# VH-VL binders against o27280, part 115

Target 1, 266 residues: o27280
Amino acid sequence: MDSMNVPEVLEIKRIVEESESVKTFIFSWDFRREVRPGQFVMVWDFRDEKPMSVSLIDPVRSEIGISIRRVGEFTDRVHGLSEGDLLGIRGPYGRGFELMGRDILLVGGGIGMAPLAALADEATARGMRVDALVAARTADELLFLDRLEAAGVNISTCTDDGSCGFKGFAHERLLTLEENHDMAAVCGPEPMMFQVMRILDERDVPAQLSLERYMKCAVGICGQCCLDDTGFRVCAEGPVFWSQELSRVREFGRYRRDPAGRRVPW
Key: E = the ipSAE of ESMFold2; O = the ipSAE of OpenDDE; V2 = 0.75 times the mean of E and O plus 0.25 times the DockQ between their complexes.

## First folded at step 3 (VH-VL)

Design p23 (framework fv_bamlanivimab; at its last look DockQ between E and O 0.64; V2 from the best seeds 0.00; counts 0 for: pae E 7.7 > 2)
Fold by OpenDDE, look of step 4:
Structure p23 (fold): chain C 266 residues (1-266), chain A 117 residues (1-117), chain B 107 residues (1-107)
Amino acid sequence: as target 1 above (266 residues)
Amino acid sequence: QVQLVQSGAEVKKPGSSVKVSCKASGGTFSSYTISWVRQAPGQGLEWMGRIIPILGTTNYAQKFQGRVTITADKSTSTAYMELSSLRSEDTAVYYCARDKGYYFDYWGQGTAVTVSS
Amino acid sequence: DIQMTQSPSSLSASVGDRVTITCRASQGISDYLSWYQQKPGKAPKLLIYDASSLQSGVPSRFSGSGSGTDFTLTITSLQPEDFATYYCQQYDSYPFTFGQGTKVEIK
């Protein structure tokens, strides 16, 4: 089904408090409209529109979930909403994750765990073994732990301050893990993903990484999410990329473009 | 360790086609990018194209566009290079190589292809 | 296409000598440059990638330097097994291209 649609006005069925700064908004969804982990939707609050990853895909309940971190004016408004309130949702857009093999490693940081949580559900439903390295600055920022555990995911945690699990960064924890997997899916702060990708490459583990960029149209027309020197549009060719693709993206892990198009270092 | 083993030498007539295979072992084939490079007798190296097996995407040098087809079979960890409309100038040793970051860290042993009437 | 020009095309040296090979790109390629060693009848062997990174297993007497358009491969003390042909390769843009090669011969 064509995902290039106008926003559909949907009622917020329920809101899940994931952390102090993250909420998951649940919507009824007609699954004749396919959605894949790693894809994103455009969320419209009738004033502004922002891309958000799908964090829950539940065909049984006919629901999807969108996890949103409170980081600015738009998200402040959205976080002020209640169950029963309305949002505009259009999509899904972009390339999602592809599952392969028997064993999969998920490496997520902060809100980056959102699409990975959805992927974990699919992987476990397929009978795959799922290991997840969940990273955050502090213990209270670790996302989806109970959900992942309930799904049968083997979880390893990592926090910058050591308040939970390994003290340090995700790539540092990964270096201590010797087991290889058939594939990996990575999402989080770009510097994290950059380091994780290098490690996985050295280990010959196929890796998919989900990038975040400023998106405006979501349909590959405006060019706001273009990656330097490659012509890749995060909304069209991504947001999920294979490591082989990202190896050509010079800005990856180094800098990004702000809404004005200026280079901003990570 | 990673190893690439290519098919044996070929002798072909002008106008015919040749298909060279490259079987990978010692690693995860799906994580590879495979490039093909040829070397005419006494000459330098010439990049022909590459494939990302996991994606099935290919890139070809314009020089060979329309004549070269690179494929990969993930189930057998084997990459293939087919060159059609062979000419005498196509006489060369053809190498497959693992393309890691677009440099080549592992090479096949090479396949000699001779095109003669 | 990006042209890679090596200098010299050939050189004669003795064991223990310092050997320097240069590679120039027709346009800026940042550090997307690799060096290979090839012996007769054998496939090329990767020595250096990203202009200055030494490939695992390669002796430390090999080193690479440069960025932009001018690059150098250096062998600090030439060993008997180092007599071969050396190639530079750019991977800044398609198609990937090689230098014409530098043959290092025994004096």
Scores: ipSAE 0.055, ipTM 0.655, lowest interface PAE 4.2, mean pLDDT 93
Fold by ESMFold2-Fast, scan of step 3:
Structure p23 (fold): chain C 266 residues (1-266), chain A 117 residues (1-117), chain B 107 residues (1-107)
Amino acid sequence: as target 1 above (266 residues)
Amino acid sequence: QVQLVQSGAEVKKPGSSVKVSCKASGGTFSSYTISWVRQAPGQGLEWMGRIIPILGTTNYAQKFQGRVTITADKSTSTAYMELSSLRSEDTAVYYCARDKGYYFDYWGQGTAVTVSS
Amino acid sequence: DIQMTQSPSSLSASVGDRVTITCRASQGISDYLSWYQQKPGKAPKLLIYDASSLQSGVPSRFSGSGSGTDFTLTITSLQPEDFATYYCQQYDSYPFTFGQGTKVEIK
C-alpha cells in the first residue's frame, strides 16, 4: 500500500464552466505525487467513486484540474457542487502520454480534449510546435479553444453540423490537413479514434490514443477490461496506448464489451 | 520511400546462434512494427515474431519462444533477430518486414542462414 | 493455430488468361487476410490487404474477395510478370499463418 490508494478529501478551489455540459474542478495539489497528462484520478463524492482524466496540471500554482461531463447520476451530483465543497481524490493512476520529437498533432473529440489540453500545456512548455484538431457535434461543444490559443497552439476546428470550422467529422478534416508530425495524440469517441488512427498510420505518424474504457483496468476495479490482441487476451494498463498496440486489437473501433464481457458492436 | 536492408548470408554449426540485422531507412521507423518471417528451401512462409520499436514490446510465435529474441535500436533504426540452439531445420532465408499493424507492406531482401556441420 | 489452405498448389496458364486462387481458413478470420506475390530469389510483395483492398502501386488486374473462411485472389488478363508464387496470410490471431503457396507457371 502507498498514499495513492487512500483518498484525500480536497476542497474545490475553483470551478470553470467549459460548456453547458462540462465543468473543470480545480484543487490544490501536492506535486510530490507526480501527475502526467493522460493520467486519471478517482473522484469520490462520499457515495460513489468514478475515474476522471486530469485536464490541468499546474505545478507553479500547485493545482490540478479535472474536467467532468454531465452524463449520469454521479456526474449530475458533482455538477451540483460549489466552490468550497469537498470531494475525495485518489491517484494519479494509469499510463500517461509520452512526448517525443519536435512537433505534435492533437486530435480531440468532445470531452476527449480534456486530457489533450493538459498534454498541450506540457508540449508547449517543452518548446514543441503543437497543432490541435478540435472536433465536436456543434460549435457550443468545442472545448478549450481559448486555453489552447493562449498557449500558442495552432488550432483547426470541425463540427458535424458546420457551425464552426470544417463541416464534417474529425477524420474528414484530418484528410484535408497535409502537414506531417513527429507524433500525434488522439482522444475522443472510439469510432472517431479508429478512423483517425488509420489515417495517421498511412501517413507514417506514430500516435497515442486514450481509451476511457481502460481506466478501470488500471486501478483494478474490474477484470473485464482486456485487449483482444490477435486472439490473445491481455490486460494492458491504460488508458493511453500506442497505435501499434491497438492496430492488432480486433475489437478496437469494431466492437466493445459490456460489463459481462460480451461483444457489443459500436 | 521505405527500405529495409538486411545483413549478409551466414553459415552456422548446429547448437550455435545467429543474429540477423535489419536497417530501416526512408520512413518513420517508430510508426510501424517490424516482423520476422522465415522460408526454408522449397517451403512456405513462417512468421516468427514482431517488435514495436518505440516500446521494445515483442510477440513471438510459440514454436520459437525461448529460442528467438527480437530487439530494436531506435537511434540507428535497426531491428535484430537472434535465434539460438540452431538445428539443421533452421536453414532458411530470414526476412524482416514492416508490419503496418496488420499486413507486411515492405520487406527486406532476406538473409540466407545455413546450418550444417 | 489457424491453418491456411490454398487451392490449387500449382496451375499452368497463358498470358491473357483469368487466374483464380482460393484460400481457406480453418476458422473464421473476418477480413483479416492479405495476399503476397513472390518471385524466385526475391522477397514477397504485398498485393491485397483486408481481403479486398488493393495495395498502392499494384495493377488493377489483381483483386481479392471473400470473408470469414473462404477467400479468392483473381488476376484478370495474366501478364508475363505475373508468373510467380502467391501466398495468403491471416492476421486474425497469433501466430500469423500463411497458406502453402500457389505456383502460377507458364502453360
Scores: ipSAE 0.030, ipTM 0.571, lowest interface PAE 8.1, mean pLDDT 85
Fold by ESMFold2, look of step 4:
Structure p23 (fold): chain C 266 residues (1-266), chain A 117 residues (1-117), chain B 107 residues (1-107)
Amino acid sequence: as target 1 above (266 residues)
Amino acid sequence: QVQLVQSGAEVKKPGSSVKVSCKASGGTFSSYTISWVRQAPGQGLEWMGRIIPILGTTNYAQKFQGRVTITADKSTSTAYMELSSLRSEDTAVYYCARDKGYYFDYWGQGTAVTVSS
Amino acid sequence: DIQMTQSPSSLSASVGDRVTITCRASQGISDYLSWYQQKPGKAPKLLIYDASSLQSGVPSRFSGSGSGTDFTLTITSLQPEDFATYYCQQYDSYPFTFGQGTKVEIK
C-alpha cells in the first residue's frame, strides 16, 4: 500500500498553460496519500527524475497539479507531452507549510508561487484573509493571478523591469505594504527569500520559507548539498522551514555549494 | 518593546525540582526562540538550553541533558524551564532570554533559586 | 567545547579612559561572537553581536572587532554608567559558551 519510494505511473489528465514557460500537469490522485501545500513530488519521465512543486491539491475532484517550468532537457521533454501521456510520480516528500492565525502574507517569486497557490487555496478554505505579493522578472512570468483573484486573495504584484505593478524587487515592494499579518509564507529565488525574511524578522512576522536545495537533500539525490550550521542535525526537515530555523544557518542567502561541496557565492 | 517577565525567587531542598516561568510580551511570541542561562553566585554565565515555541523543538547543553526540561505554551506566551534532582551547586540566578541565533537580545529579570537543606 | 578566555579578569579605570577588553576562542569561530554588559543585581545586556555590529540603543562609544580567535571590545571614553562586568559569548558551535567575565571598576 505504501508506494512513496516507488514511482506510480499516472496518466496526464489535463494540462494548464500557466505562462509561456510554465505548465501545470494534473493527475488523478488517491488522497489516502495525504498532500500538504509545500510538499513536493519526484516526477519520472522514464529516463530522469526531478523534484517538482505541487500547485493544486483538490480532494473533491481527486486531483493533484504539478507545475513545471521549462528550463532544461528534462522539463523540455515533459512540456512536449500531451493529455493521456504517462509520467511516474513518487511522493509526496518533505515538510509542508503550517497555517496559523487569521491573516497570512504570501510572497512568491516566479515558479515559487506554485506551492503558495496551493497554500492560498487551503488558507481561504479555512476562512483566513490572504494577501499575496506575486513577483517575477517580467509581466509574462507572473503566475496564478486569475486563480488567486478568483479565490478572494488580495494581490500585489512587482516585476524587475516594471512591466506590471511595482517596478523593483519583492522586498522593496514589501516595504510599501501594510504590516498586519499573523504569518507569512515565502518561496522563490533564494536571494529574494533572504531579503524578504530579513524584513519579516524585523517586523516580528512569523515566516516559513521553502528552499529548493533542501528538496534535493531530503530525497537523497544530492551528495553534499545541505544547509550548513554549527551543531545542525538531520532532525530538521524541509523544504519548508520557519525563519527561526534559517536564521541560525549562515549559508542561507549568502552562498551555495557546488557538486564537490565547496562554498560558492550566489 | 519586547519584555520577558520571570516567576519569583524559590528556595528548594536537594533532590527536588524547580520550574521557572518566563512570560513574553511586546512582540509576536511565535517568532521567538527562548534560551535559558544561569549564573551561580559570583560566577559567570552558563547556557542551559532553548526552545523554539512554534515548533516545540528543544536543544539542551549536554551537562543538563536528562535533568532539564524546557517547554512553552503559545496560548499564554510563556516558556518554562524545569530542573530536577537539584543539588547545592544548582544555586543560581536563572534567566530566560530571546535567542537570535544563540546570541540574546532581550533578557528576563532573573529568578533566584537557592538549594539548601 | 570552545573555551572563551577574557583578558584582563578585572581592571580599574577613570571616567574618560579608553578601555580595551580581549576575548580569545580556543578554536576559530568566524565572527560568531557577542558582548554583554552586566551590572550588579541586573540581567546581562547585549552590546555587540556578530563581533562588530552594535545593538540598537547602545552608545557608539562601544565597539567590537576581530574574527577567528581574537576579539576586542573597546569603550572609547568611559562613562560613569559603564562600570560593570563584561562577557563575551561564542555561538559558532554547541555548547554556546561565555567568557569568564571582565570586571571594570572605578579607580
Scores: ipSAE 0.026, ipTM 0.584, lowest interface PAE 7.7, mean pLDDT 85
ESMFold2 (binder alone), look of step 4: mean pLDDT 92; pTM 0.943

Design p24 (framework fv_bamlanivimab)
Fold by ESMFold2-Fast, scan of step 3:
Structure p24 (fold): chain C 266 residues (1-266), chain A 117 residues (1-117), chain B 107 residues (1-107)
Amino acid sequence: as target 1 above (266 residues)
Amino acid sequence: QVQLVQSGAEVKKPGSSVKVSCKASGGTFSSYTISWVRQAPGQGLEWMGRIIPILGTTNYAQKFQGRVTITADKSTSTAYMELSSLRSEDTAVYYCARDKGYYFDYWGQGTAVTVSS
Amino acid sequence: DIQMTQSPSSLSASVGDRVTITCRASQGISYYLSWYQQKPGKAPKLLIYDASSLQSGVPSRFSGSGSGTDFTLTITSLQPEDFATYYCQQYDSYPFTFGQGTKVEIK
């Protein structure tokens, strides 16, 4: 058995409240086990395991962070934990983002900013120019703005209700931005990601997109985690894909899968 | 504007190989996907394969069974299609086209390849 | 492979006519269909993508419709420069396949 398939029991070192519904849990990490932005870990509360994106990678402090949104029984239990409590961590799993060129656009919706925050740190450390478009329903749900600002990221915001920045959706805001980028990284709700991808494709900007909805299974555990009839599996081959790989995926932005594997419209 | 410029016409003997080039200008070449499509005299269009230069990924139509090789040189913004073991039925105009993932929005001017003994 | 069948294979029309060309897929392809125009000795030119989206720079007299298996290209008022061969293409799955072409000839 290698160590990635056995949960390591780690102490919660620090908890950061990102919003009313989101917390970042910070753990000591041995960086001999590499972790890259875009990868995920399985978080085990000694009853259930759930996949969570890595949102902080800090080799200087020897720490990783995992940001968790409160959405159900598992996440409610985890949100009830305190510094000093224990969680099991397996991984990392999946392929991470690749960085190319001199400048990058990040487009994140809601909790999708979590893996992009880690990517922003890596991109700025490499000397890239980083522009981030941060989208949410309301101003109170915008995530990581202070962290991105501290990293030197140029930030644009949009909210559905207009409470911060542009009033509207991420793709509508993107249409008002005319900056060229060597690449982009996108993470958020699939309908939003699809619209953003189409705009970036028209601008000839290569984009990587993270499809987190199928991350509920570890590699080899769920053989039915497929994007469409091609048999392409998110947990094995993703969650990060280039836009050229997704442009023909019939489910992207149109359909999701229910627990039985049936196509359901968004 | 995006422009694709192909190499000139070729006359080849049966059993030889031909390598056609497609030089791109306008836009970012690394963001391209390039497809190759051929057209025999008086016939319709036939897709041969594609390349995503940023990934090095290629996909080929089964009909060409290891006879076609598509490559790209990012430093010169040029894609290539090499077809080996040429037969008279390979006589066609060969086109490169930019593949947006849903459609072919810009096409090269075509390269006539004639296979004759 | 998905077979694309166009109808008619050829038609004769006069300037000012409404021209309709149909394309049928052997299986469902959603809306992943494009239309191209080709003039003798020239490369194809994209007219319509995603079944109904007009390519930038293409005259508004061209329109596309359909989804699933049945698709239509319409030219509402045929012009002299529209006499050409038209091809549909599916991009739902590999290999990408084209219809056999519809030749629009002067009457």
Scores: ipSAE 0.006, ipTM 0.482, lowest interface PAE 12.3, mean pLDDT 84

Design p25 (framework fv_bamlanivimab)
Fold by ESMFold2-Fast, scan of step 3:
Structure p25 (fold): chain C 266 residues (1-266), chain A 117 residues (1-117), chain B 107 residues (1-107)
Amino acid sequence: as target 1 above (266 residues)
Amino acid sequence: QVQLVQSGAEVKKPGSSVKVSCKASGGTFSSYTISWVRQAPGQGLEWMGRIIPILGTTNYAQKFQGRVTITADKSTSTAYMELSSLRSEDTAVYYCARDKGYYFDYWGQGTAVTVSS
Amino acid sequence: DIQMTQSPSSLSASVGDRVTITCRASQGISNYLSWYQQKPGKAPKLLIYDASSLQSGVPSRFSGSGSGTDFTLTITSLQPEDFATYYCQQYYSYPFTFGQGTKVEIK
């Protein structure tokens, strides 16, 4: 299976500083190998390999971008790289978002806005009406607002501390937004996604949710990618799932698993 | 080149159920959304519900919630609409239609369902 | 639910006539409106979507206009095959709703 997925060594063409903790790394890409919003790639720094969502898909410039938050040893090393340095990239992997209908609601928390930013670009290019609810703990953690605005997206913000927009959580802000949508796409912390999904289910809005925390293997060959009761493999069948699939998963929004597979409450 | 072909006419007793099929050909079935619309004799069009076949996501008109079930089988490129607890008022032609951002660009030929004793 | 009201409910016309049919929504629906043609014993056929976009294969004598609550379908030079019932449909919100229909009859 791995022999089908050899890393290609690519030069970092450009780096965009999105925030103090987030950078987007841009690479030239041959679009004969298609990439869709919601898919991920494996990033190899010649020491360790980690999955990262694709946040920019630009066939006009022949570029893709991956947005990386600094949270540990691997991401700290990658953040230390410069334009012209090399990274190994393999993929894309996983199921991307599906676009249906005329209008879409995007609900993103923190770095979860990265795959949704790529989706927003595709939806607006199709002529869809796009509303985005961008949530973060603080104002300086709100991501991609300028890019969404440039794309013509109708933006609402909320922060836990009230430093920008509505003071509160994404689901509390969503309750004040009673607009009809054909579909929604949601990516962020799992407790946020669970609450948002409940509200969208009550409104009969079909939603797609991205479960990035389970992306541990490029070809879906790991037990940690499986969900309780459903047996879904996130790398192979996800990371994007419809709300009807997730409503039957006992684990979703209630607990996570540590590296040994043990239940840890949220 | 896209076509939707529905199952044949049905005559049903009050209180029974009916299941109408809609087979899609031409184009990619997984990219379709399928809506069901009915028309009683001499009356206008009434939307019943829709399905996104990729994962079975459905929306129903409140009037039919609880008695209509819409399903899809990707392997056969076929959508189904089952209506239970039939009454004489359910006598109608039932259409499936490709739902493209909610307007309906291709329609099945219709299935006449008659509910009589 | 959004109510769609068509005017007139029926009209009589001759080949070559200019025909206009109006559709009014009970609330604002932007441009999320389509028009369908239905002949007796046949399935409806899409003519216009997004209020003014002509469906591929539909003759250019058909046109749509309007936004918000008031919409119009125009047939500039009625042909024999155009005698049919016409329906508007809103797709702004669930449930999708249709107008009651306008029957275009031969004079």
Scores: ipSAE 0.000, ipTM 0.395, lowest interface PAE 15.3, mean pLDDT 83

Design p26 (framework fv_bamlanivimab)
Fold by ESMFold2-Fast, scan of step 3:
Structure p26 (fold): chain C 266 residues (1-266), chain A 117 residues (1-117), chain B 107 residues (1-107)
Amino acid sequence: as target 1 above (266 residues)
Amino acid sequence: QVQLVQSGAEVKKPGSSVKVSCKASGGTFSSYTISWVRQAPGQGLEWMGRIIPILGTTNYAQKFQGRVTITADKSTSTAYMELSSLRSEDTAVYYCARDKGYYFDYWGQGTAVTVSS
Amino acid sequence: DIQMTQSPSSLSASVGDRVTITCRASQGISNYLSWYQQKPGKAPKLLIYDASSLQSGVPSRFSGSGSGTDFTLTITSLQPEDFATYYCQQYESYPFTFGQGTKVEIK
């Protein structure tokens, strides 16, 4: 009944160090509470809670994984934990990715590969062909390459500094790749996602994009986030949105908000 | 390679409803957003509403809210616009159009709907 | 609702003429404006979007300019196939609204 809204205290079963700044925390999970790629959970360290995307969904082993980048006090505390320590998990929440067609493209930047790794697992288990473009600033920040390779994903990489794969941004690399996909899923920094979305829209490839900033809205009493669409507010369940919902949201990829709520260009 | 083909002309009585179809071809329907725009004889263009077929999400002009219903059938790549409680003022040519960034890059040929007793 | 007003409502021109049509929004719409051409008995055809971007396949004699509230469509060296009614459309906010149209007639 209330299982999604009451934190369950779970033991950290395993910790995988993905990079210097990213760890995946793995927990035993009762799959009577279904979890889908693109959904998130609230992680509670008994002081504060933060939304985190689910990066591993393994019903066979009865496990979920949550990948966390160290960026502040909460995540610094969580990174200090060890196997056997406890965290509260509430959820899952939000709209997950939908799989369609036979050939899919994943475009991930940095920690944005986390929810896409879970999607890649499901897509390959269904016999789909998966191409992944994995982007980061440097080679050391490319995530999940070994996991994607083990799953049979066709991997392309790019780094801003050229330290691994294509030298340049994700959208520049995308322009050099094949155009024939039935759908795409995109997650990463908002400016990257905006540029990638524009290319996919021009190619008439339906795309789903996961926006971290909208995860909190999905936990509200109505379960919806409000988007600024043509100057008017429209509400949709996040964090996954179709490109048709985002292509005309004035703020997506163009503006951010400062602490006073004013629009500032990226 | 986008084509939108609409259903044929209709004559309806006041108080009835009309359902106009718009079939997309070219295999890109899942990426479409479809808008409906009408034009009364000798008059300008009036936007009625839109649908994102893959989601079923709709937006309607307030003037038509409660009378217009826009739907889509993904299996047949077809969008529909149903207008109820017809009045003589609803006599118009009804267009579907592909909505790409809220401007309309490809249009159907139009469906003439005449409301007369 | 945002009102779109076109000027003039009609004009007469000869082949080879330079034609200018203006469109004014009742409030700021940034560059969220498109222009359409409609010939009698036909569906509208997109010419310009985002105020100044030329739609693929549209002749380069058509151009758009403007931002905010005042917009212009220009046809350099009018051709026989250009005699039509032209509409502007704003997409700043719902409901999307069109100008009343400008009829370009042969003189």
Scores: ipSAE 0.006, ipTM 0.554, lowest interface PAE 9.6, mean pLDDT 85

Design p27 (framework fv_bamlanivimab)
Fold by ESMFold2-Fast, scan of step 3:
Structure p27 (fold): chain C 266 residues (1-266), chain A 117 residues (1-117), chain B 107 residues (1-107)
Amino acid sequence: as target 1 above (266 residues)
Amino acid sequence: QVQLVQSGAEVKKPGSSVKVSCKASGGTFSSYTISWVRQAPGQGLEWMGRIIPILGTTNYAQKFQGRVTITADKSTSTAYMELSSLRSEDTAVYYCARDKGYYFDYWGQGTAVTVSS
Amino acid sequence: DIQMTQSPSSLSASVGDRVTITCRASQGISNYLSWYQQKPGKAPKLLIYDASSLQSGVPSRFSGSGSGTDFTLTITSLQPEDFATYYCQQYDDYPFTFGQGTKVEIK
């Protein structure tokens, strides 16, 4: 629609410090403009615009939250803002997660836990049993554990350094977890998602995976809207894809494209 | 143990339509992608199209575009293939198959469709 | 469309023989190739996927090799139950296409 393509200038209502490097910015939201877990918004600081996943959807309080990791100039500027300051928000955009069945597994790595936190809220509200595998490099980078616990989610953790939970990678931890889920949702670094997808595919668990690099396609600012491998394309709008759309794409998990479109190994 | 059970043989007149069913049991139907493949008597295999039931997404071979419709009913774990404007050349055994990353790991028993006047 | 050519169309063999069937794609398909066995009056059965991966429950005498355009199915010690027609299938691009089949007959 017309209004979705114009940034709305919103006041930062509340800021939650999730970790040393992650903050959640909370805004009043008019839910006449529907937003779903897995969708993203464009955040504009009046200089640059970047896509950010929606991490909180709260119709009761009329609020949305956007979780942002500090990784560069734009995010450094946004992290310097205070309650009462203004940001431009437009959207939501993209294909959101679809829920089905009674049991869901969430596998999140780092900031990838952000869209999955919003999904966990919806899944628990729907009466689903939710198991979450939360992965990070260190204990200090595990996100949303208190929020997930409050929602009644069954939580497993893993850290690369062993500082909390299982010592190792998400896919190694997944091999030790129960195999019985009706669906899964996965978000995190692409190599992690690739390994997790292979395990879930072997277990015949349908999975949805959220790929940040496809967010720009939904707003028309990227010329490459398909995951392709010479001769075969996945021509679907992201950022959320079913594993059946990704299972034969050689690019997924092995290499990415730079701003010029050249293949770069992970 | 995954099973795909298809509807029974059909004899149809030229110009009519046929709708073949494929009921899945075992495993999680939501994880399935179902392809339809036909085989004329004494001939090889020919892919017709596929459906991802959880999405409703379909892909069809261009040869059948406009004549074939593939659907799925998630509540009954059943996929369907409807072929219209039947000709004698459509006489074949029609198979459904579970499409797991585009190879077919389990097949239905086949449905013989004979088109004759 | 990607065309799949199988050789030979038929072959005669004895129990215990090593049998080799080849499949050629009209363009590069990486390793996106599967092999099926079909016995008279029955549905096809998956033997090999991703050019060389053996399907669970399939005897180890079956093996696949190749990449790109040239692929081979090998049966190292033919058994009575192996007399059947074999098909290759590419799944690199739509429409998925099959070879015309190789009939393995008893000598």
Scores: ipSAE 0.006, ipTM 0.525, lowest interface PAE 10.2, mean pLDDT 85

